# Designs tried in a protein design chat: VH-VL binders against AP-4 complex accessory subunit RUSC1 (RUSC1). Part 6

Target 1, 145 residues: AP-4 complex accessory subunit RUSC1 (RUSC1), of Homo sapiens (Human) (q9bvn2r522to666)
Amino acid sequence: DVGHLVLTTLCPALHALVADGLKPFRKDLITGQRRSSPWSVVEASVKPGSSTRSLGTLYSQVSRLAPLSSSRSRFHAFILGLLNTKQLELWFSSLQEDAGLLSLLYLPTGFFSLARGGCPSLSTELLLLLQPLSVLTFHLDLLFE

## First folded at step 23 (VH-VL)

Design j1 (from s4 with heavy chain T30K)
Fold by OpenDDE, look of step 23:
Structure j1 (fold): chain C 145 residues (1-145), chain A 120 residues (1-120), chain B 112 residues (1-112)
Amino acid sequence: as target 1 above (145 residues)
Amino acid sequence: QVQLVQSGAEVKKPGSSVKVSCKASGYTFKDYWIEWVRQAPGQGLEWMGIINPRGGSTDYNQRFKGRVTITADESTSTAYMELSSLRSEDTAVYYCAREEYDSGWYFDLWGQGTLVTVSS
Amino acid sequence: DIVMTQTPLSLSVTPGQPASISCRSSQSLLYYEGYTYLHWYLQKPGQSPQLLIYEVSNRFSGVPDRFSGSGSGTDFTLKISRVEAEDVGVYYCMQGTYYPITFGQGTKLEIK
């Protein structure tokens, strides 16, 4: 089953990537200091003015799914949604281009920080790996587990 | 077996430093964050700091005023907590704990504790 | 810092009787995402703390159904329907919503 493969291999890998160099806590202008998680990275990346409308729509959809009992589950659902809408590469590309977000959430030695600065080949390689997934058609249940 | 095993008891002089180790086994070290908590004799629990083993990002309880340094070695699946400028009030059992980050932020696994005694 | 206040600080219970521990936070523990990171731990004599309840009301793996957690906002309760000898120890509530993480003073449970 494709969904099972995605949840057991791709999602954990992407989760680990997003967690690399992630600060445990971050400052937030509205809520004060908050805990960080891969899901919080998603939230920060799709705030008004920082992402495409389609990514914001997906975020809104996932955030309102009551059966998702954890931020981890939400992150997985978001990844599934990105695959369904052929936006996985787009989201990772947009994340890597957001210098403000990266400086806020990540150490300078984190994957995304390095990919943007000292080692741009990391960015290129990641996007090349994700690009083939954008030509595939997925119909994944966001609540699949 | 999933467990955290800490280094042995320490006896230190005031003004010195102590470094406690916490070795993880039975699970993927980098998939969880490591917390440090201490407990003075007959007292409650006090949070000291946190580390994300993926990249080594840390945060600390500001009450320690920069005396705490937490590190992690992914090659040995070991976290460390160093406390400098030791005082008698630092006498306590020090615990490392595994945190389920991104899924509730609770401490589901604890080390056996390390007694650090500070005396002249 | 968030102040966690437990009551009582000690209680003595006859085996088979119920017990209740209260934990109050200085401000609401409801997080931005809608979760409440209030957890309960038990530290048995001579042992490390162990997780009992996470996120207010979820029993951790292996925890007997005699234990239950409830509450919202600033007021939380841990209940033991029928206290057993193995339940002796110090119970701590912990908030993980705000930085820094803080614990209650602890509640010592003894058997009569």
Scores: ipSAE 0.832, ipTM 0.934, lowest interface PAE 0.6, mean pLDDT 94
Fold by ESMFold2, fold request of step 24:
Structure j1 (fold): chain C 145 residues (1-145), chain A 120 residues (1-120), chain B 112 residues (1-112)
Amino acid sequence: as target 1 above (145 residues)
Amino acid sequence: QVQLVQSGAEVKKPGSSVKVSCKASGYTFKDYWIEWVRQAPGQGLEWMGIINPRGGSTDYNQRFKGRVTITADESTSTAYMELSSLRSEDTAVYYCAREEYDSGWYFDLWGQGTLVTVSS
Amino acid sequence: DIVMTQTPLSLSVTPGQPASISCRSSQSLLYYEGYTYLHWYLQKPGQSPQLLIYEVSNRFSGVPDRFSGSGSGTDFTLKISRVEAEDVGVYYCMQGTYYPITFGQGTKLEIK
C-alpha cells in the first residue's frame, strides 16, 4: 500500500531531515526560551501570506484532528496532506526562504542552514528528489497510522 | 534490549573534572534527544542539559555557570557529560535519559546512574 | 525558572488505600492548541526514575490503571486508587516545555 510506504519511509525520513541541526530551545521574545521539535518547525513555518495561505489552512486542519495524539503523528499527517494537495515542494521552498526563522531554529551546520547558504546544491538535490512525488495524485487518509 | 548504560562510579578531587559516558543500544541513537539530570544524596532531580545528537546542538542549565559540556558520538551511539571545577556539592548520582523528538517532551528511558563522589 | 511545587512532601499510606499528590506550577503550562506537557515520574528505592503519566493524564506503557492524572493550567494531581507495596518511592512532576526543564521537589510515598 502506497500510504503505508509513505508513512513508514518518507515521513520518517523527512522528520529526521527537519531534526538535523535543530536547537533544543528557541528564542521566544515573550517567554524567553521554548522547546523546539520537528512539529514546532511546522508551526513556525506557516506564517500569514498569500503564497503560503494554503499551508496555514493544512496546519490548522491537522492541529485540530482529535485522533492525532502526538506531535509525531501530526507531523506525519501534515506530510500526507502536503502530498494530497501537491504542496510538499512549496513547503520546503517556503521554509528555505525564511533566513530569520532558520537562524532561530538551526545550527549553521544544519541541513537547511547549509542548503540556504554554503551548500545550495543540497536544496536543489532535495527538490529534485521530491519532484517525482508532485506528478502523482494522492488521496491519503490523514488519520492513517 | 533497549537500554542506556552509563560508565562506573568515580571518586574525584575538588577542582578536577569528570566525564560520564552513556551508551545507547537497541534503538536508533540519532532519533532521540539525550538529557542529563543529577540527584544529590537524599535530594530531588536537577536538569543539567540536553543534546541533539543530529549535529550536536546543546543547551545547558545556567545554574552550572558553564561548567557542563555535553557531547555525542553517533558512530558509537554514546553521549558524554563532562563537569569541570568539581566541588563537594557536586557529589551526586548523574543520569542520562532519552526523549523522542516529537513525543511530548518526556523522558521515556533512563540510564542506571553514575555516582560521582568529590572528596580530598 | 518555572517552579513546580508538590504537596504533600511525604505521604504514609496503608496498603489498599488511595493516595493523591498535588503539583502546582508557578506559571500556566498551557501550550499552543490547548496541550499541556506536564509529566509524572516514580523513582523506586535504589532505581532510576521511571515515567508514569505523560501529558497530564496519559498512562505510559506498562503502568497499572490504578494510576491516574488530571489537572490544567497550574494545578495538577496524580492519584493512586489502591496503593500497593511496590508503589513505594519518590514521585516527581516535571515540565519540559520551557527553559530550564524543572521538576517538583518530590513526594515520598511510604507504607504505614
Scores: ipSAE 0.697, ipTM 0.882, lowest interface PAE 1.1, mean pLDDT 88
Fold by ESMFold2, fold request of step 24:
Structure j1 (fold): chain C 145 residues (1-145), chain A 120 residues (1-120), chain B 112 residues (1-112)
Amino acid sequence: as target 1 above (145 residues)
Amino acid sequence: QVQLVQSGAEVKKPGSSVKVSCKASGYTFKDYWIEWVRQAPGQGLEWMGIINPRGGSTDYNQRFKGRVTITADESTSTAYMELSSLRSEDTAVYYCAREEYDSGWYFDLWGQGTLVTVSS
Amino acid sequence: DIVMTQTPLSLSVTPGQPASISCRSSQSLLYYEGYTYLHWYLQKPGQSPQLLIYEVSNRFSGVPDRFSGSGSGTDFTLKISRVEAEDVGVYYCMQGTYYPITFGQGTKLEIK
C-alpha cells in the first residue's frame, strides 16, 4: 500500500538527496566542530523560530519516539510526519532559504547549494515534484516499518 | 561478501608520498562515509580524515597540516588516501573504515590495513 | 581535541572471571535529545579493529551478551561478565561526534 511505497521509494530518495555534498563536520561554537548526517540536517533546519515552529514540534515528537532505534528511522518518521501535516514542500523550501545554514552544511557543489546559487532550476524541479504530495491526505504511522 | 580491500604494503623514503587504495565490494559505496585511521607500531589508533563519496567533501585531522589528501572514485567504488612529505614517524599500518550516513557515527567495517614503512 | 582516557592500560584475567574497562572523556559527550555516541572496538592479535558496542550500551551484530557497556556524560565502562580466550586483544573506546574523532589509548586484555 501507500505507506510501503513511501518507505521504500520516497524516503530513501530524499535521504540520499540530503546526503549529497554534505560536509562531514559543521561548526559548533561550544565544541569546535561536530559531525553531520542527514538526521543532523533535520535537527539544524528546524531551529525554534516564528516561521518554522510547526516543523520544530514535529522534530521534537519524532525525537521522543523511543521505538525508533536509529537516526535513519527518525529521518523516515520525520518525512512521514511532513506528509501527514502537508509540510514536505515547506520544509525543503525553508531549508533552501537559509543560505547561512547551507554554507555550513554543504559543499558549494552539493544539490542544495547549487539549487540556491548556480543552478536554481534544481530548486524549481524539486518543489514541482513535491507539490502533488501536498494535495494528498496521509495518515501514516510514524512507527511504520 | 561485504568487504574493504586495501593495497599492499609499501616501503618509502623520507620526503616521498604514498597513496593507499581502499576498494569496497558487496555494498553500495555511495551510502557510506569512508574514514582513514592509522596505527604506529605498538601504538593506538589515530584518526586521519573522512570523505563523503557523494560529492567528495572531506575533513582532515589538523595534526597532519595538510599532508593528507583523501579522494573517492565512485565508478570503481574505491577511496584513496595520500600522505605526502613522509618521515620516519609516519611508519604505521593505515586502515580505511566505513560508516553509514545515519548511524551513530561508528565504524562498522574496516579494511585489512596497509603497512607503510618509511626509512632512509 | 577531546581526550579519551582508558583505565587500566593492561589487564590479565583468569578465564571465566569478569573484566571491566573504564573510558573517560575530557568533555561531556552528551548530544541533542540525550544521545551519546561513545563506541567500543576490539582489535584481536593480528587483526583490524572490530565494533563491539555502539552508543554506550548497544551490542553490535554477533557480539555475545557477556559484553555490556554503560555510562554517561564523561564516564563509561565496558564489562565482560566471563572472559573467554577469544576475548584477548586491545580494547578501544571512541567518540564519534566531535572533531577530531578520537580514541582511547587502548586496554590490552590477556588471559592468565
Scores: ipSAE 0.712, ipTM 0.885, lowest interface PAE 1.1, mean pLDDT 88
Fold by OpenDDE, last read:
Structure j1 (fold): chain C 145 residues (1-145), chain A 120 residues (1-120), chain B 112 residues (1-112)
Amino acid sequence: as target 1 above (145 residues)
Amino acid sequence: QVQLVQSGAEVKKPGSSVKVSCKASGYTFKDYWIEWVRQAPGQGLEWMGIINPRGGSTDYNQRFKGRVTITADESTSTAYMELSSLRSEDTAVYYCAREEYDSGWYFDLWGQGTLVTVSS
Amino acid sequence: DIVMTQTPLSLSVTPGQPASISCRSSQSLLYYEGYTYLHWYLQKPGQSPQLLIYEVSNRFSGVPDRFSGSGSGTDFTLKISRVEAEDVGVYYCMQGTYYPITFGQGTKLEIK
């Protein structure tokens, strides 16, 4: 099953990338400092004016899925949604282009920080790996576990 | 078995430093964050800091005023907590704990604790 | 810092009787993600703390169903329907939402 393969291989790999160098806490204008997680990275990445409307819509959709019981499950659902809408590369590309967000969320030695700065080949390689997935048609259930 | 095993008890003089280790086993080290919590004798729990072993990102309780340093060695699945400029008030049992950082931020696994005694 | 206030700080319970511990936070623990990261731990005598309840009302694996958690916003409660001897120890609530992570003072449960 494609969904199972995605959840057991691709999602964990992407999750690991998003988690690499992630700061446990980040500065927040409202609370001073707030917790970070891969799901919070998604949230921050689709903030108004920072991403495409479609990504924001997907985030909103996933956020409203009541059966999702954890941030991890929401992150997975978001990845599945990106695959369904052929936007996986777009999201990762968008994330890597936001220097301000990366500085806020990640160590300079984190994957995305390095990919954005001193080691752009990391970004290129990642996007090249994700590109083939954009030509595939997925019909994944966002609630699939 | 899934467990966190900490280094043994320490006796230190004021002004010195102590480094406590926390070795993880039975699970993928990088999939969880490591927290450090201490407990003075007869007192409650006090959060010291946190590390994301995947990349080594840390945050500390500002109450320690920079005296705490948390590190992690992925190759040995071991986290470390170093506390410098020790004071008598630092006498406590120090715990490492595993945190489900992406599923509730709770500490679901604790080390056995390490007693650090600071005395002249 | 978020202040976690437990009530009572100690209680003595006859085996088989219920127990209730309150935990109040100085501000709402509802996070942006829509979750409330309030957890309960038990530290039995001479042992490390152990997770009992996570995210307000979820029993951790292996925790007897006589334990239950409830609450929202700033007010939370841990209930033990029938206290047993093995329940002796200090109970702590913890908020994992805000920096820094903070614990309640602890509630010492003893058996009469």
Scores: ipSAE 0.917, ipTM 0.955, lowest interface PAE 0.4, mean pLDDT 95
Fold by OpenDDE, fold request of step 24:
Structure j1 (fold): chain C 145 residues (1-145), chain A 120 residues (1-120), chain B 112 residues (1-112)
Amino acid sequence: as target 1 above (145 residues)
Amino acid sequence: QVQLVQSGAEVKKPGSSVKVSCKASGYTFKDYWIEWVRQAPGQGLEWMGIINPRGGSTDYNQRFKGRVTITADESTSTAYMELSSLRSEDTAVYYCAREEYDSGWYFDLWGQGTLVTVSS
Amino acid sequence: DIVMTQTPLSLSVTPGQPASISCRSSQSLLYYEGYTYLHWYLQKPGQSPQLLIYEVSNRFSGVPDRFSGSGSGTDFTLKISRVEAEDVGVYYCMQGTYYPITFGQGTKLEIK
């Protein structure tokens, strides 16, 4: 089953990448500092004016799914949604291009920070790995265990 | 079994440093964050800092004014907390704890604690 | 810092009787995403703290159903329907939403 494979291999791998070098707290204008998680990276990446409307729509959709009880499950659901809409590469590309967001959320030695700065090949390799997935047609259920 | 095992009790002089270890086992070390919390004798719990073992990102309670350094060794699944410029007020039991950062930011696993005594 | 205030600081309860502990935060703990990261811990004598309730009202694995949590915004409550001898210890509320993470003063529960 493709869905099971995605959930047990791809999703955890992408989660690990997004978690790499992630700051536990980030500066926030309202609260001073707030907690970060891979899901919060998704949230920050789809803010108005910083991403495509479609990505924001997917984020909003996932955010409203009541059965998703954890940040991890929401993150995974978002990944599944990206696959369904053939936007996985797009999201990772947009994330890697946002220097301000990366500096806010990640250490300079984090994967995405390095991919943007000192080691651009990391970005290229990641996107090349994800690109074939945009050619495939997925119909994955966002609600999963 | 899933557990955090900390290093043994320490007796230190004022002005010195102490480094407490916290070894994780029974789970994937990188999948959880490690918190450090201390408790002075007869007192409550005080948060010291946090580390994301995946990349080593840290945050500290500013009340410690830079005296705290938290590190993690992925190869040994061990987190460390070093407290410098020790004072008598630093006498406490120091705990490491596992944080479920993908759920509700709670500490679901605690080490057994390490007593650090600072005295002349 | 967010100040967590527990009341009472100590209570003595007859076995089988209920107990209630209040925790008040100086600011609302409702997070951006609509979740409230208020947790309860129990530290039994001579032991490390252990998680009892997470996110206001969810019992952690292995926690008896005698324990329950409730509340919203700035006011939270931990209840024990029937106190047992094994419930003796110090209870702490904790907010995990904002920097820095902060705990209540603790509530010492003893058996009469």
Scores: ipSAE 0.920, ipTM 0.956, lowest interface PAE 0.4, mean pLDDT 95

Design j1 (from s4 with heavy chain T30K)
Fold by ESMFold2, last read:
Structure j1 (fold): chain C 145 residues (1-145), chain A 120 residues (1-120), chain B 112 residues (1-112)
Amino acid sequence: as target 1 above (145 residues)
Amino acid sequence: QVQLVQSGAEVKKPGSSVKVSCKASGYTFKDYWIEWVRQAPGQGLEWMGIINPRGGSTDYNQRFKGRVTITADESTSTAYMELSSLRSEDTAVYYCAREEYDSGWYFDLWGQGTLVTVSS
Amino acid sequence: DIVMTQTPLSLSVTPGQPASISCRSSQSLLYYEGYTYLHWYLQKPGQSPQLLIYEVSNRFSGVPDRFSGSGSGTDFTLKISRVEAEDVGVYYCMQGTYYPITFGQGTKLEIK
């Protein structure tokens, strides 16, 4: 079904995209340097002042889902939640527009860095590929694995 | 069969370099960070560095002062660690290990280890 | 660097008896949303390390239930409820969150 297809194709593809060119560590003013992961990109993308309140609410909801066994499952649940609330394009747009965060997290040759700098058509192509999802209504279970 | 297979033991002279290979099989190489850890004889574990095979981003333990270079070749599913300006203190077993991008930052699979002996 | 201090450094145990190994970090390992990325490895004689416990208390696949982990903040414990001959080796704790990744000094477990 549609939930199965999203979980087995879309979620892994987006996870791989977020991992592309990701630095192993990022600077953190409080703790010095800490590990990066695709889930930690989600965490950074939704902090106060860098996202809409609805994205932060979804992040908090997913973080509190105790049955999720790994950060990969949390990343997938976040994507499912974005689909349910029609915020997938909003999340990618907000992440793409945060040049400071991108430079902290990614090599210049990573997808998001290239999309912002040397190859801006990449961001347009991503959003166009995601656009058909915005016309669909989803009611996906966030614990779906 | 999921495994990391490292190159064989090496004996090196001081001042030379060594390049240890770590070949992945049975899983998708680009889905995991690759870590390098060494262990001097009778000593504990010392983290050396990490690579993201998706784009080649690396970070190194500062204690090696730029002597370590970690690379990855996705076409052969192989990571490499090169240690330059070898000294006797670099005699150790060198391990590669993998870490899933979004697990809990733990190493779930280790290579068998490669003994590098630095001797005049 | 976050210093990981293990006690004891050596432990001699009669088969069937419990064992307990302490790991203390020089700084809190508490991360966002209550997660703590403190892990335990066992290195059996002549082998590479293998994962035992991840995120303080979760047993890795294939690890017997006689192994358990606990702790929070800066203080963590690995327990073996009944030591068996196959448990011989060196146990390491590791923090995986903060640069640089650091291990405890190791605790050598031997059978009496």
Scores: ipSAE 0.717, ipTM 0.892, lowest interface PAE 1.1, mean pLDDT 89
Fold by OpenDDE, fold request of step 24:
Structure j1 (fold): chain C 145 residues (1-145), chain A 120 residues (1-120), chain B 112 residues (1-112)
Amino acid sequence: as target 1 above (145 residues)
Amino acid sequence: QVQLVQSGAEVKKPGSSVKVSCKASGYTFKDYWIEWVRQAPGQGLEWMGIINPRGGSTDYNQRFKGRVTITADESTSTAYMELSSLRSEDTAVYYCAREEYDSGWYFDLWGQGTLVTVSS
Amino acid sequence: DIVMTQTPLSLSVTPGQPASISCRSSQSLLYYEGYTYLHWYLQKPGQSPQLLIYEVSNRFSGVPDRFSGSGSGTDFTLKISRVEAEDVGVYYCMQGTYYPITFGQGTKLEIK
């Protein structure tokens, strides 16, 4: 089953990438400091004016899925949604282009920070790996666990 | 077996530093964050800081005013907590704990604790 | 810092009787993601703390069903329907919603 393969291999790998160098807390104007997680990275990346409308729509959709019991499961569902809508490369590309967001959420030595700065080849390699997935048609259940 | 094993008890002089280790086993080290919590004799629990072993990102309780340094060695699945400029009030049992990040932020696994005694 | 206030600080209970511990936070613990990161720990005598309840009302693995957690916003409660000898120890509530992470003072449960 393609869904099982995605959840057991791709999703954990992408989760690990998004978690690399992630600060446990980030500055927040309302609370002072907020907890960070891969799901919170998704949230921050799709704020109005900072991402495409389609990514925001997917975020909103996943956020409203009551059966998802954890932020981790929401992150995975988001990845599945990106695959379904052929936007996986787009999201990772957009994330890497947001210098302000990366500075806020990640150490300079984190994967995405390095990919944007000192090691652009990391970004290129990641996007090249994800690009083939954008030409495939997925019909994954977002609630699949 | 899933566990956190800490280094042994320490006796230190005021002004010195102590470094406590916390070795993880039975699970993927980088998939969880490590917390440090201390408990003075007969007192409650006090949060000291946190580390994301995947990249080494840390945050500390500002009450320690920069005296705490938390590190992690992925190759040995070991987290470390160093407390400098020790004072008598730093006498406590120090715990490392595994945090279920991105899934509730609770501490589901604790080390056995390390007693650090600071005395002249 | 978020202040976590437990009541009572000590509790002496006859075996088989119920127990209730309150935990109040200085502000709402409901987070942006819709979760409330309020957890309960039990520290038995001479042992490390152990997770009892996570996210207000979820029993951790291996925790007997005589333990239950409830509450919302700023008011939380841990209940033991029938106290047993093995329940002796200090109970702590913890908030993981805000920086810095903070604990209640602890509630010492003893058997009469």
Scores: ipSAE 0.913, ipTM 0.953, lowest interface PAE 0.4, mean pLDDT 95

